# VH-VL binders against Thrombospondin-4-B (thbs4b): the designs that were tried, part 18

Target 1, 176 residues: Thrombospondin-4-B (thbs4b), of Danio rerio (Zebrafish) (Brachydanio rerio) (q8jgw0r23to198)
Amino acid sequence: ESTVYNLLTSPDCLPDLLHGGLAEQGVTELYILTTFRIQPGTGNTIFSLYNPRDNSKYFEFSVFGKANKAILRYLRRDGRMSAVTFNKLNLADGEKHRLLFHLKGLEVGHPGGFPHSQGALPVPGVELHLDCRLVETLRDLPAVFNGLNNHQAVELKTMQGKAQEGLEELKLAYGD
Below, E stands for the ipSAE of ESMFold2; O stands for the ipSAE of OpenDDE; V2 stands for 0.75 times the mean of E and O plus 0.25 times the DockQ between their complexes.

## First folded at step 12 (VH-VL; framework fv_iscalimab)

Design t2 (from r1 with heavy chain L100Y Y105T; at its last look DockQ between E and O 0.39; V2 from the best seeds 0.00; counts 0 for: pae E 6.8 > 2)
Fold by ESMFold2, look of step 12:
Structure t2 (fold): chain C 176 residues (1-176), chain A 121 residues (1-121), chain B 112 residues (1-112)
Amino acid sequence: as target 1 above (176 residues)
Amino acid sequence: QVQLVESGGGVVQPGRSLRLSCAASGFTFSDYAMHWVRQAPGKGLEWVAEIWYDGDNKYHADSVKGRFTISRDNSKITLYLQMNSLRTEDTAVYYCAREYDWGDTYYMDVWGQGTLVTVSS
Amino acid sequence: DIVMTQSPLSLTVTPGEPASISCRSSQSLLYDNGYNYLDWYLQKPGQSPQVLISLGSNRASGVPDRFSGSGSGTDFTLKISRVEAEDVGVYYCMQGTQWPYTFGPGTKVDIR
């Protein structure tokens, strides 16, 4: 009953999901899993959900190898950008890393409408696990996962690296 | 208010040594890669050396390898360039610079005012 | 080493008129991530260098919109739509893809 999208091979599903498809299916939580390896002294955007018309970012995770940090940036529901900075955690170390975003409390209907899920929605938020360890809990839910309007274009950009770098896995899952 | 201030320049004879310092302020120094760039009088810019945040990864231009050593002391918030076996060709203004590396972007975003090193008999 | 060239090496512009500076690299600066690792710097008389453009076309914070960068691969251009007196100085392109990082020879821009 679980639905899993491999976003490295089938990124084209994302526009429909973000333009109401998640709400139509009654999705109240979802998971984004990514597995990557980045060589020392480099950096990259592991993935970014962005507006291709103006390059604005909806939800983006980047690694800064020479700066000893990683940053999660996202568009809040109030229209402002927020950032979570992971200082002193250099993910560009040549080793494989796994990052899991567990997004909860998705609003599955429009304002004033009945939710598509059973029961009360959980408090909106994101749990971020790095290498199987919880490293961050956000009480915000990035606005992109509650749906984009028709004027908000969206595309997925994924890491493309220099030699010996790799984005092995990027999956979106929900259900059960 | 991010600032870099070089010191330690001067006039020195060929074959001798000199140590440059770059005092940093207004940012978390230990999270940034740093550079030295030089400019001979009336000439263009030449990259000299880079050091990463932890001080363990150092890279030098071929023209100075074996003679110059970049280093940093994160507790003193200071970047250094040890210049040994100086030659007349090393005469230049020496700038320290901070590397901007936000997202996929890498460039030198903050520069000091430079310190002059003159190697002459 | 990646060799960087610039043309012209010197340019005199009537105030208010456009200026264009070319930069070529000996190998492609366009990487698989879609970025060109080419930067433009301005050194005004008596001052240290300052960044104008990153990644071929991204204007740095506080840089006026009369400055624009374009090009890809091995060929890049910096344009100034209307040159002002404060734009006098030497313009350098620089590659940031591999050590040693290398600058072009510079283009000196003066006004008449």
Scores: ipSAE 0.027, ipTM 0.589, lowest interface PAE 6.8, mean pLDDT 83
Fold by OpenDDE, look of step 12:
Structure t2 (fold): chain C 176 residues (1-176), chain A 121 residues (1-121), chain B 112 residues (1-112)
Amino acid sequence: as target 1 above (176 residues)
Amino acid sequence: QVQLVESGGGVVQPGRSLRLSCAASGFTFSDYAMHWVRQAPGKGLEWVAEIWYDGDNKYHADSVKGRFTISRDNSKITLYLQMNSLRTEDTAVYYCAREYDWGDTYYMDVWGQGTLVTVSS
Amino acid sequence: DIVMTQSPLSLTVTPGEPASISCRSSQSLLYDNGYNYLDWYLQKPGQSPQVLISLGSNRASGVPDRFSGSGSGTDFTLKISRVEAEDVGVYYCMQGTQWPYTFGPGTKVDIR
């Protein structure tokens, strides 16, 4: 049985999920699905998790059209930002694209949140699927959301300006 | 230590050809779009051409279209401008510039010192 | 092509006083993504151009906060709250909304 959250319609669910909800449910794998359209020659930040108190970033996915690349950034336990670069991705061509992030190896049962620990916890990997094709597999990465504490506020930001109309889907899913 | 260094400028007669080079260093060249911008003596700036990271997309100003061609060799970390059928009005300092690219934000953040091209009879 | 104009073409300012430069485009610079691709560049005497402002109002890294950009559509303004000696040079606006990119004619700023 799988659970799916529509983050465009229910963004307020994110704090509870990230502050322990997923961990309490024993979730070790997470999926993020997004469907969007970006104008040729441009880019945008598709989605971002941030602290509304100081605008610091926790999790962000951005598309760079002229460089045909995308970058996933996330805050580590040590307070630094980690960046994963996906090269040779033609995502800013005016066409609709569907991306699926498969986050593997999420830690559960740790005090302080999901996945919270006193040290850096690696994840087995992150897989990126583009339009039903696996385009990238990354392994041995610091755990996603490891730098997020339970007492920190979390809010979702999506594409800004007129470009936001091009974001058609943003979902978080877990389970079988 | 990001740097761009132009070369290939000089004096040439009208109708002749010249090839400019821009050597990049201190950054991952293949991740960036690049530009040529020129400046005639005592005049303002004029955009000449742009090339995207992989060389598949190129754009040229109308004033040079059909005569100039921008290109790049990422293995050599070098940007080029092939200039054919040169005219006296092409006389200018030619700058290469890197385009900063972060999401929806684009601008020319790094410039070379320029190379002078003089077209005269 | 989009034609860029600037006003004034030259400006002499007393150090510590504010300065304002206008840039106008022949058509709207608002791109489909909702942003205005208008940059401001400064060319100091004997130097290469350097970026000051992008997207009409975003100050580039390392640029002093006395510089600010505003405007949208076809009308843009660069302001210097307190002009310093190091601010002498020619200021150019450039549109990057459509090819070919085009520069304004430049505004020469000197100090008294």
Scores: ipSAE 0.041, ipTM 0.679, lowest interface PAE 4.0, mean pLDDT 87
ESMFold2 (binder alone), look of step 12: mean pLDDT 94; pTM 0.951

Design t3 (from r1 with light chain G96H; at its last look DockQ between E and O 0.20; V2 from the best seeds 0.00; counts 0 for: pae E 6.6 > 2, placed apart)
Fold by OpenDDE, look of step 12:
Structure t3 (fold): chain C 176 residues (1-176), chain A 121 residues (1-121), chain B 112 residues (1-112)
Amino acid sequence: as target 1 above (176 residues)
Amino acid sequence: QVQLVESGGGVVQPGRSLRLSCAASGFTFSDYAMHWVRQAPGKGLEWVAEIWYDGDNKYHADSVKGRFTISRDNSKITLYLQMNSLRTEDTAVYYCARELDWGDYYYMDVWGQGTLVTVSS
Amino acid sequence: DIVMTQSPLSLTVTPGEPASISCRSSQSLLYDNGYNYLDWYLQKPGQSPQVLISLGSNRASGVPDRFSGSGSGTDFTLKISRVEAEDVGVYYCMQHTQWPYTFGPGTKVDIR
């Protein structure tokens, strides 16, 4: 049984999921699906999770069209940011692109702590699929979302900009 | 140490042509859209033209359309403004400006000191 | 073209007192992404313009918190909570919702 959340229509579900909801359900793998269009030569942050109180970032995916790359950043338990770089990605070409992030090895039972917590556990990896094609596999990464404290506020920010056609899809899924 | 330096200004007669240059330094020039903005003596600011990173997207003010052309050479880290069929009303200080254009940012954050163009008989 | 207007065109302020400048557009500057593409620039005497506010209310990096921008649609306001001597100059609003970009006529701010 799979569960899918539409984060564009129900962004308020994120705090419950990230503040132990996923862990309580024993979720060890997570999928993020996004569909967007970016104009040639431009870049944008497709989506980001942040603390609205101080605007600190928890999770962010950005496209750098001019550099032909994308970067996934996320907060670790030790309070530092990790960055995953995906090179040679033509995501800002005026065409619609569908990305699937497969986050593997989510830690169950560890709600994380910030900023004073230590001991981020690695995940087996992150896979990125572009338009149904596996384009990148990264391993031995600190666990995603483990840097979040259950008491920290979380909000979603999505792609903005006059040169962009918009974000068409942003979903979070887990389960069978 | 980000810097923009305009050059090419001077005195020219109506109907003549002039080419302005803007030399960029201290940043990855090819990652930024660029603008020309002018200011007539004692007057306000007027947007003139914009060019995107790859040089394929260009926009011009109606007042200069068909006469002025913005361009860039990323290999030379230089922005240009070709001005043809100059008119007396084109007399102004011409500024080049960098546009911060990423995610939530869309504004001209760096300006040159400007170069004066005087069109007179 | 979108026509920009400002009011007042000039004002003299006593140091430490607040100032307010209005900017209006002939068309809505609200883009379909929810942002108002309206910037505020300051040109100090003998200097090049510098950005103060972007997207209507976003204070640019390095800009003092005494500057604030507000408004949406066709009506915008720049406020200076406590005017200082260094704030002297001409303030311009600029729309970049659509081409051609257009500036307001400018508001000259002097110190009494």
Scores: ipSAE 0.343, ipTM 0.784, lowest interface PAE 2.0, mean pLDDT 89
Fold by ESMFold2, look of step 12:
Structure t3 (fold): chain C 176 residues (1-176), chain A 121 residues (1-121), chain B 112 residues (1-112)
Amino acid sequence: as target 1 above (176 residues)
Amino acid sequence: QVQLVESGGGVVQPGRSLRLSCAASGFTFSDYAMHWVRQAPGKGLEWVAEIWYDGDNKYHADSVKGRFTISRDNSKITLYLQMNSLRTEDTAVYYCARELDWGDYYYMDVWGQGTLVTVSS
Amino acid sequence: DIVMTQSPLSLTVTPGEPASISCRSSQSLLYDNGYNYLDWYLQKPGQSPQVLISLGSNRASGVPDRFSGSGSGTDFTLKISRVEAEDVGVYYCMQHTQWPYTFGPGTKVDIR
């Protein structure tokens, strides 16, 4: 079985999922797919999971067109911010691009008391695919996908302003 | 505080060369596209050149193409304008400027104070 | 090159009264993403230029709300709802749709 959320039309699912809902469902892998188009030489944030109270970023992908780079920013499980810079990615060229984040090794609930239920999970990490090509592998899982506590607010923001029409798709999927 | 400081202006004779510098501080220089804009005495603004973060994407106004070259050294946090074969019509105050290109904001947000270049015999 | 023109080239305004400056381009500045690649800059006497409006209508940070930009395609307007003494200077429109970027000739605004 699989579950797919269209975050452009129904972002309301995210707080519950990120406040433990993924673990309650036993989700071990998560996919975030976005399809977008950015005008040549401009910048925008494709999407951001952020704390609206202090504007801190849990997981954010941004494109800087005239700098010809993209930056993935995320909160690490140790509480520190990390950034991965992608130089010379030609994303702000007016053409359609697809990003797929494949998140692995999410925490799961396990049946208690099973002798062998403590088997190894996949190594936590994120694979980033751009236009169907793997471009980055992180051996770290952003903290937001391990669950937020009830004092950590979270919201989704997407491409802002007149560029918002260039965001064709933003989906979250998992197969339980 | 973000700051841009131009230097290297002066009085030169036609046909000579001059190199302008723009020292940047208070921001991550390698994250920004940079510009040169000039203003002849008593005249309006004229865009001269642009360079992107990596130094490879350079664009020049037709009036200076082939004579002026924009460049940058990200390790020295400095923008340059090499000005060859100077003409009297190149007499101007030369400004360097930083470009903000984020979301609905896409403009030259920080300017230096300018350096005067006078081309005269 | 895209030619930019401005009208009027000079105006004198009584403090507290409105002012309007027109900018026209020889080609459309509207890209298919909905942005007009037209900015407005003010150069106060003895100072470096400063941005007022980005992309036709987006007021830059710290710019008073008495400044507004409008228009699309080839015709743009900057309005000052109530001119103050600190608004004296030369106003330039600039296109950055394509290289080379080009400025209008400027509109000098003086207070009576």
Scores: ipSAE 0.024, ipTM 0.585, lowest interface PAE 6.6, mean pLDDT 84
ESMFold2 (binder alone), look of step 12: mean pLDDT 93; pTM 0.948

Design t4 (from r1 with heavy chain Y105S, light chain G96Y; at its last look DockQ between E and O 0.61; V2 from the best seeds 0.00; counts 0 for: pae E 7.0 > 2)
Fold by OpenDDE, look of step 12:
Structure t4 (fold): chain C 176 residues (1-176), chain A 121 residues (1-121), chain B 112 residues (1-112)
Amino acid sequence: as target 1 above (176 residues)
Amino acid sequence: QVQLVESGGGVVQPGRSLRLSCAASGFTFSDYAMHWVRQAPGKGLEWVAEIWYDGDNKYHADSVKGRFTISRDNSKITLYLQMNSLRTEDTAVYYCARELDWGDSYYMDVWGQGTLVTVSS
Amino acid sequence: DIVMTQSPLSLTVTPGEPASISCRSSQSLLYDNGYNYLDWYLQKPGQSPQVLISLGSNRASGVPDRFSGSGSGTDFTLKISRVEAEDVGVYYCMQYTQWPYTFGPGTKVDIR
């Protein structure tokens, strides 16, 4: 059975999921689906997870229009930010785009965090699908959310300004 | 250690051509849009041209359209400005600049020291 | 083309006192995405320009907090809460909401 969370309507579910909820359910793969429209020659941070207490970032996806690229950044176990760069992506052209992130290799069974707060295990891969087409596959990356522990507050931030109206979908899914 | 270095400036007669170069170092050149901005002696700044990361999108000021052409060679990590049919009013220090393009930031964050172009008969 | 104007064109400020520079555009710089595409640059004597403010109000990295930008649409303001000797130079606003990008005429700031 598949579970889908609409993060635009229920962003308050994120803390429970990331603070062990996914791990308790044995989730090893995670999907993030987003649909958005960005004006030509511009960019935006589509979504980000951050600590509202100090505004530090845990997870962020940004589009850079003039550079024709996108970057996925996430906090590592060692407190540093890791970045996955997706080059040659024309996402800021005024057209609607649907992206699917497939995060693989999430740790299970660690109560200290998601995936856990003790070790740094690599994620077998991150796949990015653009409009139902696989555009990028990255492997051997630090585990996503490995730098997040159960004591850290988490909130969701999406597109800023009037551009926020261009974000039509943001969902988190897991399961069969 | 991010740096831009302009070259190719000099004295030239009206109607002649000149090609400026901007050598980039210390960053991934192909990830950034680039600009040319000029400044006549004792005058203000004037935007000249812009080119996006892959060279497919180019924009020029009306004052130079049809005469100047911005281009880039990412393999050589170099920005160019081909200047044809030069006029006396083109006399200026020419700066190349890198554009920082982020979700909430859009500005020219790195500038060269400039190269002087003098057009005189 | 969008015409940019600045006022005043020059001012002399006593160190420690505040300064304010106005920038106006002939058209609205508010883009469809809700941002104002207006930057502020400073050119110190004998140097290349350097950015201070982007998108009307965002302070660029490394810029002191005594600098602030405000405004929307066609009217923008750069403020210096307490002017220092190192703030001497010419300040330019630049619009980039549409091509061609255009600069204001510049405001020369000196200290007494």
Scores: ipSAE 0.030, ipTM 0.660, lowest interface PAE 4.2, mean pLDDT 86
Fold by ESMFold2, look of step 12:
Structure t4 (fold): chain C 176 residues (1-176), chain A 121 residues (1-121), chain B 112 residues (1-112)
Amino acid sequence: as target 1 above (176 residues)
Amino acid sequence: QVQLVESGGGVVQPGRSLRLSCAASGFTFSDYAMHWVRQAPGKGLEWVAEIWYDGDNKYHADSVKGRFTISRDNSKITLYLQMNSLRTEDTAVYYCARELDWGDSYYMDVWGQGTLVTVSS
Amino acid sequence: DIVMTQSPLSLTVTPGEPASISCRSSQSLLYDNGYNYLDWYLQKPGQSPQVLISLGSNRASGVPDRFSGSGSGTDFTLKISRVEAEDVGVYYCMQYTQWPYTFGPGTKVDIR
């Protein structure tokens, strides 16, 4: 069965999911869907999964209207930060846009070191769809989705203050 | 290392023209909006002009509108300020600055050292 | 144009003591996206300006946590919880919610 979390109304469940909850459900792929509207000439962090103790970014998507670009930043599995820049992408145009992250190849941990679920798994990575078009494929999976240890704090930050009105949905979904 | 270096300042008479340059290095210049900010001797900061990454979106302060023109050459990695019909009140140190427009960070994050323009007879 | 004012225009602070600088705008700086487009800059003697606070309250990278910004709409405050010798200079607020962008007149901070 499909499981859907509305992160705008239930963000408090997210730390538990990232601290092993996805593994408890056997999740090997998941979807993050966001729908937003940004006015021209402005920018905003649409969402950010970040460590509140040092402000480091586990997985963050930001839009820059004056630069006509967007940036996806994430923590790699090797502990280094990566950024993917989307140039010539006019997302701050006052119109509704839909962004879908399809995360694949999540590892399912089991005490005792057992392998993944039986069968072929998708290669690890992220496909990014904007307005129903594939715009990026990363062959690297952000480390946060393979689980945080208990010493790694995490919080969700979204568009701030009145800008929150332009963020219509932010959902995390998985199912089978 | 991100750097901005202004040049082209000097002493000129009122009514003359001068062009300032700002050489950029250490970052992808064509991805950033850029600014000119000036400071008259002993006075505060005054925003002068902004230009977006595309070079076509340009904005100027009322005090310089029609006389100054901001421009950029992304192939030369250089920002310009063409100053025409200079007046004594244009005497100032002129700074170029890069705008950081990144998520929840919106500010002029890198400034040059400034170049002095003195307009006097 | 949006007029920015600052108070006080000058102050002298005993090292280790707090300082507070007020900035007011003639129009609201609050955008439809919920941000207050108000930055704080410090210009140390003989140096170029440097950013301290963006969007009313967000500290820029590398800025010590003794600096904090607050306020919304038309009234903003920069606080320094413990003034140090390196904090000497002129503090400017700047609005950039609409063109032309405008700075406040500056607040000169000295220590005793």
Scores: ipSAE 0.013, ipTM 0.579, lowest interface PAE 7.0, mean pLDDT 83
ESMFold2 (binder alone), look of step 12: mean pLDDT 92; pTM 0.945

Design t5 (from q5 with heavy chain D104E, light chain D39Y; at its last look DockQ between E and O 0.23; V2 from the best seeds 0.00; counts 0 for: pae E 8.6 > 2, placed apart)
Fold by ESMFold2, look of step 12:
Structure t5 (fold): chain C 176 residues (1-176), chain A 121 residues (1-121), chain B 112 residues (1-112)
Amino acid sequence: as target 1 above (176 residues)
Amino acid sequence: QVQLVESGGGVVQPGRSLRLSCAASGFTFSDYAMHWVRQAPGKGLEWVAEIWYDGDNKYHADSVKGRFTISRDNSKITLYLQMNSLRTEDTAVYYCARELDWGEYYGMDVWGQGTLVTVSS
Amino acid sequence: DIVMTQSPLSLTVTPGEPASISCRSSQSLLYDNGYNYLYWYLQKPGQSPQVLISLGSNRASGVPDRFSGSGSGTDFTLKISRVEAEDVGVYYCMQGTQWPYTFGPGTKVDIR
């Protein structure tokens, strides 16, 4: 059985999930799927999980169309920001693109008395597929997916202005 | 509270080098692209260079390409401009500036006070 | 390079009267995301530039309501509904669509 949220229509699920809800449900893997189209010479944040109180970013994917570059930015568990730049991609070309984040190794609670180490856990990380091709593997999991404390506000930002017409899909899925 | 402070300007002879620094505070420096913009005395504004928040994507105006290099050190919260082979036409006040919003809008919102570079014999 | 022009290059206004500054680009700054990548800056005497208007019409934080930006594509206007003494300085438009970023030549605004 699986759970799928359409973040374009119902983003209000995110605070509870990111403030411990994923761990409470035993979620160890998570998928974020987005489908978008960006015209040449323009730039957009496809999506961003951010703190609205200070505009700090937890997990964000942006396209800088004038440079034909894309950047994934995320907050690491040690509190530092990390950025991955995709210098060889031309995503602002007016064509539809699909981006899939496969997030692995999420930490879970300790079910009633069983040792955590009894089960197999995947190595924490993120696999990024663009148009059905693996383009990046991160060795670490962004801190936001291991839980925010109650002082860390979170909201979702997506493509802005007229560009919103080019964001067809943004989904979060987990389970089986 | 959000603040940019340039330093390293001065008077130099043509052909010499200078390195400008821009110290940032009051915001998460590593989240922002940064720019250098210059203004010759009595003249308008001229964009010089941009560096993305990853430190690897750098862009320079044709007038300085091959002579100037923008760089940043996110751990020191500092932006740099290495200026080599200086010419008299490089005489200007040099401003560092923060990009407006996180790479979406490409404009600049916060500017430093500027540092004067004078290239004269 | 995108060429930016401004008109007039100099403007003297009576305090309390409106002012209007035109900016033209050699290429459209309007993209299909709905944004015009056009920015207005004010440089007061002896100061660094400050942003007034982003994306053609969005007032920056702390900018008084008497400032407004309008226009689209290649033609843009900055209006000051009532010019005050603190509005003296040079106004620049800038395009942010492609490298090199380019500024207009500036419009010097003085009061009588």
Scores: ipSAE 0.011, ipTM 0.560, lowest interface PAE 8.6, mean pLDDT 83
Fold by OpenDDE, look of step 12:
Structure t5 (fold): chain C 176 residues (1-176), chain A 121 residues (1-121), chain B 112 residues (1-112)
Amino acid sequence: as target 1 above (176 residues)
Amino acid sequence: QVQLVESGGGVVQPGRSLRLSCAASGFTFSDYAMHWVRQAPGKGLEWVAEIWYDGDNKYHADSVKGRFTISRDNSKITLYLQMNSLRTEDTAVYYCARELDWGEYYGMDVWGQGTLVTVSS
Amino acid sequence: DIVMTQSPLSLTVTPGEPASISCRSSQSLLYDNGYNYLYWYLQKPGQSPQVLISLGSNRASGVPDRFSGSGSGTDFTLKISRVEAEDVGVYYCMQGTQWPYTFGPGTKVDIR
């Protein structure tokens, strides 16, 4: 009983999901699957959730080819940006790569959105799978998406420029 | 309405420190890499430093390594250059410039007007 | 470090005539992705530099079509098909293939 959203074809589902939909369903674990191809020595933001009113960032994954690294950024409850750096990742080599983010420990909030309580609730961890291989496990991170409230607009931005055609898949999934 | 404005330049003696600032406006600052480029009086351009959009990756010219440090505060939409142990050869107009790291647009496409740093005894 | 050179170092052109500036790098600027990370900048008198060409041959936004960049590897050329008075200034090539980024010495272009 897994639910899968294709964010490339149905980006309009994001506001409902992030403004209480996931919390109402008791979702505590989330999966983000993306498949892309980036040219050697280049970089790009694969996907980004942002506020279209002021262009502030909520959630972003970027690849830096020359530095052989990727960065996951997200807004915390305290209004600051958190960053998770994945080093020694060769994602910009002209080959197709499939990444799976396993976000654990999402806060089950109140109806109407993710709860805003004092203090950061830690996420038990983030697992990154590259081409069906677990490459990194991070633990004790601030909870993802806790910085969002029900009144904030949310939109999706994907790969831009010459590399735009290289994004083949972007899905959000939860459930068993 | 995209703009970069440098400040903090002035006259200092050798061995002293100075901190330059570059205030950005009219664009999403956190989406861009930033550069410092300097130009000695009557001379050509010299690349000084680069910092990526998140401030995590920094690069410096050999001529300033160990003395200068590039940094940024995205919440303040400001780029900085901390200059220590200044030398007479550091005398130059210092420009800040933005660059997108990906997409259709490459190169330093927006520059400030520059701020003059004079190092003299 | 990659050493950049330019020729000529100065050029005087009659308005309406073409101009050509050469840029050479001490090693290839061609990256694995097939692009040359070579940039051309113009600094007009009393102004800040502005980008003209990116990746060897891509004209920047707002740049007139009389400007064109060509070349690959270690040899690059900037061409102005019809020089205008507003084109006066110093032209710099720059490599962005590896750190540290390095500029050419510049080519001063004047109008006769």
Scores: ipSAE 0.043, ipTM 0.672, lowest interface PAE 4.5, mean pLDDT 87
ESMFold2 (binder alone), look of step 12: mean pLDDT 93; pTM 0.948

